# VH-VL binders against o27280: the designs that were tried, part 7

Target 1, 266 residues: o27280
Amino acid sequence: MDSMNVPEVLEIKRIVEESESVKTFIFSWDFRREVRPGQFVMVWDFRDEKPMSVSLIDPVRSEIGISIRRVGEFTDRVHGLSEGDLLGIRGPYGRGFELMGRDILLVGGGIGMAPLAALADEATARGMRVDALVAARTADELLFLDRLEAAGVNISTCTDDGSCGFKGFAHERLLTLEENHDMAAVCGPEPMMFQVMRILDERDVPAQLSLERYMKCAVGICGQCCLDDTGFRVCAEGPVFWSQELSRVREFGRYRRDPAGRRVPW

## First folded at step 1 (VH-VL)

Design l9 (framework fv_libevitug)
Fold by ESMFold2-Fast, scan of step 1:
Parts: C-alpha cells; sequence; structure tokens
Structure l9 (fold): chain C 266 residues (1-266), chain A 124 residues (1-124), chain B 110 residues (1-110)
C-alpha cells in the first residue's frame, strides 16, 4: 500500500567524480515532489536502502544530484555503478533549510558540504551574499569548491593538516572571520558542528545544523529517535535543527550511539 | 480548484505583435508550487511548448529556442495573470494557443491544468 | 517533423488492448520522464500519465505507461468508444532546453 512511499526506479543520468571517495549521482526528477536544500532521499540498490542528502537541485534541467561517500558495503556497491544503471529513489524526506536575511554563512565539513552546495545555489539565486567556510582533514577532501565559486560564493578553506587554506579546525577558522551574518547553516562532523554552534550563539547568529544521524529518524526506520533527555522517544523532525533546540540536546557533540543504542564517546 | 481563462485577439496582421493573457483562479501566479506555460498547436507543427514563467524569490523565464528572440512571457501579480507577447508574427504563427500550469514552481514538465485555447490567425 | 516519434494512427475494437509507442533519444526520453496527454476533438489536451507510469486522479486504471531506454509506450486495456482521441507523448529535451512533444496518434475505436 501507500504507493507514494514506494521507490521509483530511476536511471543514473550522469556521475560526477567529486573526489577519490565522493561521487554525485544525477537523476531526472519530477518536481511534483518538491525538493529543498537540506532534505534527503532513500537510495535503494535492490539489496539495501540508505538515506542520502540531496546535493544538487536543478529545476531548469529537472534534475537532482545525490552525493555519496564510499564508506561501507552499500556505498562501495553504488560507487561501482555506471551511467545508465538503475537505482531506486524515494522521498524527499526531512526538514530543509530556511533562508532569512541578506548575508548568510555556510560552514561545511567533508561530505557535509553536499546539502550546503544546494543551499548556496538557492541563496545566490535569491540575491543573498553567501560566505562559505569549507573544512576538511586534507586538501583533497575539500568538496564543491568549483560549484561554490561558480555560484559567486565567497570561499574560505581550512584543513586539519594545513594542506589548503587555514591550518586548523573549522571553529578556529570561524573565530578569524567577520561577524556580520543574518543566519548560518552548518553541516559536517558532529563535534565540529557543536563547536561552530557555540561560537555562532555567542555572536547572536541564528544557525541551522543538519544532523546526518537523524535522517533515519525522520522516516521512522530507527528506534532510537530521542531529543529529550527525560528518556522519551520522539520522532525527529530533522535532519535540520535550529541551534536553540540543539543546545538542549545532551548527546550533541559529546557521544553517539552504537547499534544496540548504547552511548559511545566521539 | 485551479482554472485558467484566456483572452486576446484572434486576428493579427503579419509583422505585428501577438498578445494573449491568461487569468488564474484557485492559485497564485507568484506561487512557489507552480510554473506558468504557453503552448501552441497547429496542423503543420503539432504541439509546441513556447516557454514559461515562475517565481522562486525572483521571476524566471525559460523560452523555446525557436521563438526565443521574439517572445516575452510576463506575470502580473496584481491581476493574478500572465501574458504572452510574440513579436514579428508570420502566417506560420497561426495556431491554437493554450496557457497551462506545471504543478511545481521551478520544474515539472507536465501540464495538469490547461486554458480553453485561443485560435490566433495571422493574415493580412 | 516532431522531435518524438509516434505512429500517426492506431485502432482497436472494444475490449481489446492497444499500445501507442513513442520513440526519442538519449537527450529526451533516455534521460527524462515521459508524459502522456489525451485530446478529444475541440478540447484542450488532458493529462493522462505523468512520470512515465503515474495516473492523475480521475484517470481509469486501464490506462498505463512504461518506459525502456529511449522509448515509451501508452497501453489502453479494455478499449472503450470514449477512448477515441488523439494521444501525445512529451518529455524534456536536455539539448533543446525545452519540452518536446510527439506528433500524436489518432486512435480509432472500430
Amino acid sequence: as target 1 above (266 residues)
Amino acid sequence: QVQLQQSGPGLVKPSQTLSLTCAISGDSVSSNSAAWNWIRQSPSRGLEWLGRTYYRSKWYNDYAVSVKSRITINPDTSKNQFSLQLNSVTPEDTAVYYCARSPIAVAGYYFDYWGQGTLVTVSS
Amino acid sequence: QSVLTQPPSASGTPGQRVTISCSGSSSNIGSNYVYWYQQLPGTAPKLLIYSNNQRPSGVPDRFSGSKSGTSASLAITGLQAEDEADYYCAAWDDSLSGVVFGGGTKLTVL
């Protein structure tokens, strides 16, 4: 039943190599299912289904792009596919980013730049001034720099090892950047997002943060959707949360959960 | 429900500008869930998409390459309508003209609501 | 001529299955969704099928669509006299940056 949630089998139209470990898979999309930056889809390889953020939203060409990092068995199989092969796609799901103000800041770490690249396209199309802080462990893991440049975004980079831009972490680089933003959007490793959020809160900049681990909660496929430390399970309306909500979540930036639901430090 | 109502002259002389209007009810021309299209139909060319206008945070227009140099599609938010202007018409522009909605503001290349159609004859 | 190719005519008797083909290229059907429209004499076209195989509310389930490679098909089962109409396929074309239509198929119910 409920044919609206059945995966549609789509042909891989184009594959873009973003890095050694990241590819963007491009599909024709019927925008009857509107897609917003920050939302995700469920990708089905006819064996397993995984949530993936939408990284390209191109209404003129009627296309979406889904960026996938090679990190496990599912993603390894998907990376082995070619243009013309088929994947099942359902969605989109989750809460997208909201744009407000005139000047915005994007802070992305690694694959977290994927949903922010789509947001940068929308913000620039709306005439906003966009500053992006792109962070990674090494220079070859910095993603979407060409797309951001083409969109007219002001780019700052940092790498943990100093191989490109500022040597250090995203939050350390953020301390050296101007304070003149109306809002921020943040996506990347949870410890990075926690530190960035704290700085933005001190600057009184409202921030939206995208939490990958809550994507499954948004579609009800994990039994561990907890936002309230009083022990109540709540279906998350993520993956995007405002910083005011995340400052109340004890797990954010401190620990994750294993498959059994136990707390594991970062 | 969504309804599209066309108006404009049925007779245009060669070299003049063809002008048609489509009034919208049941939706807003500036709705971010729809795009607003012009399509024509003639015995010689069949169905031909001419272009669209849509609102996201600003207005966008897409035009078919065959008419791009002669065509303008303009929204009017105060009257909740959109118009077609086609310059320098020739007898080959004789067709039934339809306005139509795509259900998505920025994409969606299927037309779920159509106007009644207006026969435009280009002759001297 | 039309960018998408359809047979100019098709026919059947009541109760039969009829299929209408639509052929394109990698820049249109091969990469994009296919849509089907029904046009009765003197009326505007009506959406029959969207996104290759989906039906809008009010379209009977005897109408179905399919797509394979650069071709698509509209199938009508249990053919009825009321199905006598012109049928058009359509798709976005990447190289033209626009919507393209088939030439139309006139379906006659004998």
Scores: ipSAE 0.000, ipTM 0.393, lowest interface PAE 18.3, mean pLDDT 83

Design z1 (framework fv_azirkitug)
Fold by ESMFold2-Fast, scan of step 1:
Structure z1 (fold): chain C 266 residues (1-266), chain A 126 residues (1-126), chain B 107 residues (1-107)
Amino acid sequence: as target 1 above (266 residues)
Amino acid sequence: EVQLVESGGGLVQPGGSLKLSCAASGFTFSSYAMYWVRQASGKGLEWVARIRSKANSYATYYADAVKGRFTISRDDSKNMVYLQMNSLKTEDTAVYYCTRDYYDSSGYYEDAFDIWGQGTLVTVSS
Amino acid sequence: ETVVTQSPATLSLSPGERATLSCRASQSVSSYLHWFQQKPGQAPRLLIHDASNRATRVPARFSGSGSGTDFTLTISSLEPEDFATYFCQQRSNWPLTFGQGTKLEIK
């Protein structure tokens, strides 16, 4: 019997170059182990192990894809691998995105588009209308535009430098887009995600946000997974959170309450 | 260019009133908490008032020294912040700065004043 | 309220030297302490937020450290434009409070 907590050694079936810094590694997958958008796996190169979001879930072809950005020694080594090479994969871990309603807005920044690309596939398969705002620093860092177009997604782009689409940040572009969605899903750099969350809260659109920093917490690697005084167990509930859950996080770390109910520092 | 421009300062007698204005440009004003901070000549900085965004119900907060006498307000349609100052005291003499909040790496309010206007002088004297 | 105290009140140094400025809070403020620079006749400028994070366009020679009650702003090699007054501010406890400032002046 397979255990999610033991790495399975899998052959890299195909590598897709998404950009100069991002590659998607595709593996055959036995879908008796269900995988949902928003979940992650632990990738092991036989030296180090790192959490990576699942970016492709294809039960028809019996494949999963894992998108990896080159940012350090581990990812540099993995980027040096070829089709036919082996990696260890454990998982999946974490809770996935929940879909509701008929219309969904996806807001993704950089590599944060990886779990949202998998979500777009599931939402379109359910017959939902999908609008995606894809944000990056430059045009060369916009990810998954071809996949989203092929899935029938309505795409808007923005870049910080104006090299593609709207010139500016994701939250600035969002202010110029239609306001009517049943839900949203957001993934990217935390400054982008929380500014987007504020706008969606003002529009009364329930949002789910995927917090990359909690992926390690979900498998028990990092002690900051467990938040005191919030009634909130991040390591058991992440990496995907509803925006209303994250409103409690804004007070965490800044203040605690004394017996009189007064705000005091940690 | 991101700018804040204060106006409305001047000389007023003790017990009088003044209304300060702050015009914001170059950013999404409605998304930011706005503050008034003052500085008396040769003294340090003192926080005066804060007003949050519409998402936080325009919640207002005041330093104890001005509570009940000053009122902070905003008009998002005009990108304006105001400070209505009543029952002015000689101790209120200061340069008044309009500032915006700084969003941290998580996008939360940081109560860190990243953009400041040039200030407007309020002198309370007989 | 949380009182923040800066030391020294005045620091006299020459260009090229290292400057170390201290800020102490009367009770723990965790990492929620900011540093500002103010030049004569100008509004303050944010340098460091939340103890150690350099603000946009702030030169790498500026660094912040510390947690709890004891914080330090370091300027590794002073440039002529760095001679100014520096203020720290805590955001952990309401009301927000500032230190009295450290004036960095040229020898």
Scores: ipSAE 0.000, ipTM 0.376, lowest interface PAE 19.4, mean pLDDT 81

Design z2 (framework fv_azirkitug)
Fold by ESMFold2-Fast, scan of step 1:
Structure z2 (fold): chain C 266 residues (1-266), chain A 124 residues (1-124), chain B 107 residues (1-107)
Amino acid sequence: as target 1 above (266 residues)
Amino acid sequence: EVQLVESGGGLVQPGGSLKLSCAASGFTFSSYAMYWVRQASGKGLEWVARIRSKANSYATYYADAVKGRFTISRDDSKNMVYLQMNSLKTEDTAVYYCTRGEDYGDYEWYFDLWGQGTLVTVSS
Amino acid sequence: ETVVTQSPATLSLSPGERATLSCRASQSVSSYLHWFQQKPGQAPRLLIHDASNRATRVPARFSGSGSGTDFTLTISSLEPEDFATYFCQQRSNWPLTFGQGTKLEIK
């Protein structure tokens, strides 16, 4: 009966509207239970429970933040809540990011910038040089630009439709960037992460990638979070993996398994 | 063959109850989210209810029009999904379809397989 | 809620012609828009999911395009079996909503 396995009912202290579809919910947090960038919590609205990445870690104010995109009934209900309302929080869970070296590249797509924003705060606090490539389908899906700028991060943007920054995909923009980095961290849609990983591997830059579908494995609810290839199964506590681990998985970025176990293209 | 077959439709009086069944075959039923979608004569489609897989704790969701009156449930051992309809209104008259969706994260998915539908008529 | 509007309500064409059906969302649904075909007395059949991905065993003459609020279903050369009602559906915003349909009829 560890306390982290039982939801704590916490009051929503503050809500930050990040965009039309994304809000950050801020809670007081007891840092005797350590939280690291890349970890997630289970958010319970007293009806359904969903894994959400931690996007703000502030030991000075004793606060954590959880950024949630409105995409379904659960997230729509949570978006309807106000400061002072209650949510159940259980965790943290999962493997967080590790920092090494002096220079880091962050590559985030859409809501994938949420865990990377927390990582950017930690990297800048320890004196690392931080470059961020922020990618989205449209300008209004680019997240945390003001927060990253305030932290001293060097920002590059790209949008699929060209509404802000480079017109094109994250990996296309990355090919035009000639910086040296000791490591990288990547979070976003799996096809984007696969293409970015390949470029970073060719540049001999070790990368960590955060995969949403592995969050359930970390809490013991394994459905569609395991990757398989011929005669080999990868089922690991995520959501963060080193690129070397993923480069050996035939399925990453090309296929997922449907519930019948059949390969489905992304 | 991969299919869904609905049953249990019929004529019922306002205020009455009816239980619909949907039998699944040819796929790993227990891994899918299951949905009920209805269509009144000459009208468009309307989502009614959703039940998630065991991996998502069999979470249930309802359209506002039926919330508190309808209950979706499933029995994975029998490859069945059900819709218990109580306090039926004339506005509930429709063909009711059973459909499936992938059960990933907090995202709704597309409906790639549908049953043939079962007609529910609420009339006095 | 996101209102999904289809146009035209009815489209009268002959076999061999190109059909273009429109679907507009009241707010952005990104690429999360699906197209279904329905014939009288039959269940809906998935044609296109997520704006542009053709479903299994759907003929190549069917294609989808668009993003944000404006979407199009195109049938490059109509076959007799294509005369049916077509519905679009968004999955970006809760609750799930469908358009009212476009009836494709023989001239």
Scores: ipSAE 0.000, ipTM 0.430, lowest interface PAE 14.8, mean pLDDT 83

Design z3 (framework fv_azirkitug)
Fold by ESMFold2-Fast, scan of step 1:
Structure z3 (fold): chain C 266 residues (1-266), chain A 124 residues (1-124), chain B 107 residues (1-107)
Amino acid sequence: as target 1 above (266 residues)
Amino acid sequence: EVQLVESGGGLVQPGGSLKLSCAASGFTFSSYAMYWVRQASGKGLEWVARIRSKANSYATYYADAVKGRFTISRDDSKNMVYLQMNSLKTEDTAVYYCTREDYYGSGSYEFDYWGQGTLVTVSS
Amino acid sequence: ETVVTQSPATLSLSPGERATLSCRASQSVSSYLHWFQQKPGQAPRLLIHDASNRATRVPARFSGSGSGTDFTLTISSLEPEDFATYFCQQRSNWPLTFGQGTKLEIK
């Protein structure tokens, strides 16, 4: 277990261009070190370290994938890397998704589809029926549709601009979908997750939501990832929370934290 | 329908230069990595050059046999890939194919469509 | 670089027979191995991707298997149009590499 707290320098085996802003970096992985959908790793470019969700878990090929959206200096540098280049990886960290029942609904927005793609693979391997609602601002930002289709997932799409599927937001599309799921898993922008959670609560569908906020450390010792009212640390007790747990958090869906830990309204 | 059409092949003397072109249609060209792959008469396939999409800063890669002599480039506004070949050698004689690299959802890449090829003959 | 070796160099069979073509990599390529068919005077055509998945419009008689370093392409019952050269290609390790081909000829 000690080895997960020290970055291991791994060679980028393959890079998949998911979109203009998202790439998946694939590494060989020793599965004696367990990793589950919903967990994250710390990615180190030898200058800065950032948490990234695991998006591919393939023990048959002995590979993991990490999907990264270009949003700033660190991710711009990582996006400039090539196959054969090196990155430091430590982890995995956090609580993964729990599967229950026979039918699951996945609701993902943008890069939030990354941990849900890994979950879809596990759910289908267990023989569950998987419905996925994939949401983005535009068609070009819809992610993992080919992977989900190959896994046998029933896909619905929506885009804010109507360029693919339903024109509107994820929660608006959700209102038109089947109500009878044994559970749901949700990951995406916090305002989207809040609205989706409300609908699932009204339908009495237990949901797990992946709350990927700014984090200062992966082991939870710094306190920067604490949530109001509960004292939950997203890097230690999350990033996956049941909707019942999030209903007590005052800041969920209302404001986020910047790198300095200050409140910023959504 | 996806189409790739090569042009610019011909006879050239050793030490000479030639520029190949590949016109793409039927897909979102700017989103794909493009390659040149060659094949000498009766021989196997040999990768020559690769150029990635704009998302990867148009990164270029070359086989050791052509490094320093060949330059791959693209013009996304025209859906074109080019191969500038300098200091040509007799062993560069081959049919040159333009191909796109697509990916399967699990991170694999494959050459799913190829052009018809253009013949380059380097001889005195 | 990863060297990819195909065997046999030439395979002579009759229509209706089963063909088994071998491809071996010098180091593991996981499942990232593709098969191409090439007929004289034509461009290569993707036949099998990722060891075992048939490409679009490829007949069911073609199947691929293997992982790691050893791969096979099987044609269960040869049709006249199947007599061609077959190439394997790995895309796990950079640079990508092709085998030298197996020529499948009639008689």
Scores: ipSAE 0.000, ipTM 0.415, lowest interface PAE 13.9, mean pLDDT 83

Design z4 (framework fv_azirkitug)
Fold by ESMFold2-Fast, scan of step 1:
Structure z4 (fold): chain C 266 residues (1-266), chain A 123 residues (1-123), chain B 107 residues (1-107)
Amino acid sequence: as target 1 above (266 residues)
Amino acid sequence: EVQLVESGGGLVQPGGSLKLSCAASGFTFSSYAMYWVRQASGKGLEWVARIRSKANSYATYYADAVKGRFTISRDDSKNMVYLQMNSLKTEDTAVYYCTRVDYDSSGYPFDYWGQGTLVTVSS
Amino acid sequence: ETVVTQSPATLSLSPGERATLSCRASQSVSSYLHWFQQKPGQAPRLLIHDASNRATRVPARFSGSGSGTDFTLTISSLEPEDFATYFCQQRSNWPLTFGQGTKLEIK
């Protein structure tokens, strides 16, 4: 019984290369400490600590997987590691996705497919029908297609350049899909998520959206935890939010914040 | 034991108003979307209004035929759903049913219905 | 909107006979179609949800089939209490739409 707030040093059991820029790091995990899709862990390389979504939850093999895209100094160092090397893992943190109904639509962009891949596994295990719209700029950036196909997920793809599937953006592809769903889960670039949320709201489909920038709120290091400008919500546990919660957040889809806290348009 | 009991129907003149009520019992009312569905004599079913649960901010939806004239609302503390009907037309004459949908989803079936309340709009 | 059309409008049969009721959607609704039974002066009752799944306490003689645009409700051997109006409803496309009904009458 260890505290979930103390980093545990774990050996990298296996590394899966998902693309040129994305790797999944797999660790043995004691499932007495539960992990659910949509939750994240803090990954520590003995110099810096960063939040990463859990992309694989496998109680049968006693493994979790963490998918990391190479975007900076920390992730570059982690990508340089090999099987047998050590990383500190703390968590899990945040509220996970909630599953409702019989049919779920997953809409993922780029690395945003990572938490949705774990959700797809749980939804299919529960006997739900799973449709996934997987979006990326190019075909080589589409993630988890083989894993989703193996799980029995119905896959639609779209790429900005038309190199695989529909040529265009996720929201444009979604407009051509006419099936109704009991719920949706969305994760990807914030402008994509905003457009997708608008369409799902028009179709009366309740959606959960995962926002990277709110992961820090769940571990208590965020200075801004309220979802609206009036302070009606004391603090919302991220990174997963219902679409109706996000419809009241003025910043969602409109602007981001720089390191100084200033508003910067998308 | 799920029950839905409608009330408030009656005879009104064109341009008049009525407020329908539906009392729910036997289930976790606050977790369900609630609908009003109507049926004119000898005709088919037509949905008129939907209200979602608190988790979806009590979002409301209306059929084009009633939009701007009808208002759906709910009071979860009393397990009640309401339909305020204004500017009534003869075409609004129908039996109005209260029904529920599980998971606050438009996709799930209308599994339980009230017995209906008759609204007659006539001079 | 998705138009849902039922046929025949009226079906006259005797107890013990097989009844076959059709429902056609103007565009694909996958398997997202429900069937309801309504007796005179009563509220609708759910019979079949999502094309083929029998609702709780619905007799085994009722079955549903179909996908896409064409759906069928079958009653294998009619009982006297089965003479009623039957409606189909699609849930794939918003707004939700119902067929105009098939009235099952005693011959």
Scores: ipSAE 0.005, ipTM 0.413, lowest interface PAE 15.5, mean pLDDT 83

Design z5 (framework fv_azirkitug)
Fold by ESMFold2-Fast, scan of step 1:
Structure z5 (fold): chain C 266 residues (1-266), chain A 120 residues (1-120), chain B 107 residues (1-107)
Amino acid sequence: as target 1 above (266 residues)
Amino acid sequence: EVQLVESGGGLVQPGGSLKLSCAASGFTFSSYAMYWVRQASGKGLEWVARIRSKANSYATYYADAVKGRFTISRDDSKNMVYLQMNSLKTEDTAVYYCTRGGYDSYFDYWGQGTLVTVSS
Amino acid sequence: ETVVTQSPATLSLSPGERATLSCRASQSVSSYLHWFQQKPGQAPRLLIHDASNRATRVPARFSGSGSGTDFTLTISSLEPEDFATYFCQQRSNWPLTFGQGTKLEIK
């Protein structure tokens, strides 16, 4: 059997409070199990198991970090934990980001900055020029700004309410940026990603987008993590897709599917 | 019909210069990134240079082997892409092909190639 | 950089036979691998893009498969016109890199 599917019980080494609603949980990691930006792990609190993107990959310190936003019962319980407490971790799973060229644009919305923060670290370590457009509803929800700044990333911000940087949405801010890049990586709310993808396609910038739908397919059992037009399974073929793949999906950015496969508007 | 026609190749001594041209027709040239790819006799293909469209500020990219010596440029009014080659080395001897690329980053049409020989 | 290696260097077959050509990348290129055909004195011709998608006007006998690091080009039943050199190319990692080629020759 594949031992990667057995949860390893790990001690929470450190907790970083990223915002009122987001915490990063840091664990010691054996890097004989390679982890790449864009991949996810299953986090088990000994009652329920949920997929979480890896937001920190640090082979020098032998650590990984997992950033979790408080949105429901499971995440509320995990947010109540302290350093020294235990969680089960299995993985990594999924297709990670691929790096191309000399310069990369990162476009992140809310918690979508988590996998992009790990990607920024890798791109910077490879000597790439990294520009990041960090978007959120309000200034207090902008994530990883200090970490990106410390890494030498060129940061642009936008908030829906105008409390920091450009007042407006990520795609509106992108239209005012004149930098052209060899590639882009995008993660955030699906409607935001759809608008950003359209602009990048028109600018001839190949983009990778991370879709984190219904990742209970991590064990390969369920098929509900499928895109309507193409049949792509997010946990098997994703969560990272190139923009040319997503441009053919009629539902992308327009509606989602519930666990029964029914269309639900964003 | 899409056509790409290279010209400007020839024999040149080490340290010399040569300018290649590629004439494009049959498509909206200004919308495509253009590439130069070379092939030494009996060897594989090697990417040399890329230039993006005007909408992408004519951004240019070079293989490490030619960076600082070669310059790619384009003239959309004439549907032309160019490769200015300076400080030529014997290792630059190859057939040079002009290719177009899309956002999918694949080369669907190629020119016939032009031979550059760097020899004393 | 990502090194792309093709095998075999030369493959000798007769018309009507199946040809299987291999391409291996030194690190994952996902599905971002293309196949080209080149005849002596001619420019390369795109056959397959992104591992498995046939280019326009390419005969159905050509098919591509694979992902990650291991890729295959298959020609189900060789025609005389198919004897040429075949190259694979990855576009996942910069710089763009090509294999050294597999020469398919008539027996």
Scores: ipSAE 0.000, ipTM 0.383, lowest interface PAE 16.6, mean pLDDT 83

Design z6 (framework fv_azirkitug)
Fold by ESMFold2-Fast, scan of step 1:
Structure z6 (fold): chain C 266 residues (1-266), chain A 121 residues (1-121), chain B 107 residues (1-107)
Amino acid sequence: as target 1 above (266 residues)
Amino acid sequence: EVQLVESGGGLVQPGGSLKLSCAASGFTFSSYAMYWVRQASGKGLEWVARIRSKANSYATYYADAVKGRFTISRDDSKNMVYLQMNSLKTEDTAVYYCTRELGYYYGMDVWGQGTLVTVSS
Amino acid sequence: ETVVTQSPATLSLSPGERATLSCRASQSVSSYLHWFQQKPGQAPRLLIHDASNRATRVPARFSGSGSGTDFTLTISSLEPEDFATYFCQQRSNWPLTFGQGTKLEIK
């Protein structure tokens, strides 16, 4: 019996406020169940369950962290919880990031920095040089800067409004950065990821991109995680894909699926 | 350069009042919770007050020894944190430090040089 | 409140020697214990957060260990600049509480 498909009721050990709209919930975790950066869990509040990014993986303290953005009824309820309250957690699910080489570039947009923060910890622990490009609409939406600093990561920021760092989009900032990397990992809005991927491909930097949309398919429940042309299911075969895999997918960077499974432009 | 600079200390009579100020520079001040910590001459450190960021509605916390007498506040537009001290007692005599909270850890990673408060007749 | 007690009060050693400083909490604080260094006339400096994590720009010779109620700060080979007072602090329970300090002095 696969214990990962049965929710374990865990006590919220600590809550970290990342921004006005994002909180990280920390739980004790038995690392006999391996968790890798890029994987996700299903969070159950005893009414609904939703997929959430694992943003902290700490085997030394025996803790995991799950970062949740406040975007609707479920997340509003979870944000109202306190330390000591209970949540159901099942997983982890999905394919995690792979690390190779000596140097890695992380490119994160908004909540997409959550899985990349966990990856930064692993890369740093392995002795890799880590450079992070953290992008958001405004300075208040830049996430995990203090955690990345604590990990020894070299940070560049950009905001659409210019309130912190470079004024502009992640791909525009990336064009001004000249350092080569052995690999890259990218997570954020799909249009951002598409533009970043094109630049990395041109520079011959292999990249892994996390496609986190429609993660309700974590156990293969529905076709909402299916990609065009390839038939890949994001939750079964992703959410992390190499750039070469995504280069032939017509949907990537052009359109998404709504809850009914229909094509919708970005 | 990340820096905190305290001011407003001095000599005051028992029952008097002082307002301490702390000027922050070199970081996104509005995103960090801030503390006041004090240290009497030749003694250990004592936490006094905490104020959270705007994201946490500027929630405030106080040590029992100062509750009802001290008020911590902040002005994010000026990168300032304050400690209003009322009904001062001789046992409040100490160097007062302004410190920044290190996110996940409640760690005090940046400290000012301190400002001396002496409460005596 | 959680009382934090440090030992020894004073530790006399020579440069190049290993220093081991102890901190004990009156009740479990899990791994939520920090270590600070303070030199005379200066503000405290964060060394170790959450029992074992070195803070930014802290030399590798400093390490922390422990959990629950018993914690240790180790300096593997003392440098002249390491002779200072060291404080531990728990963050598990409010109010935040500090130990009374261990003074590390030159023999």
Scores: ipSAE 0.000, ipTM 0.434, lowest interface PAE 10.7, mean pLDDT 84

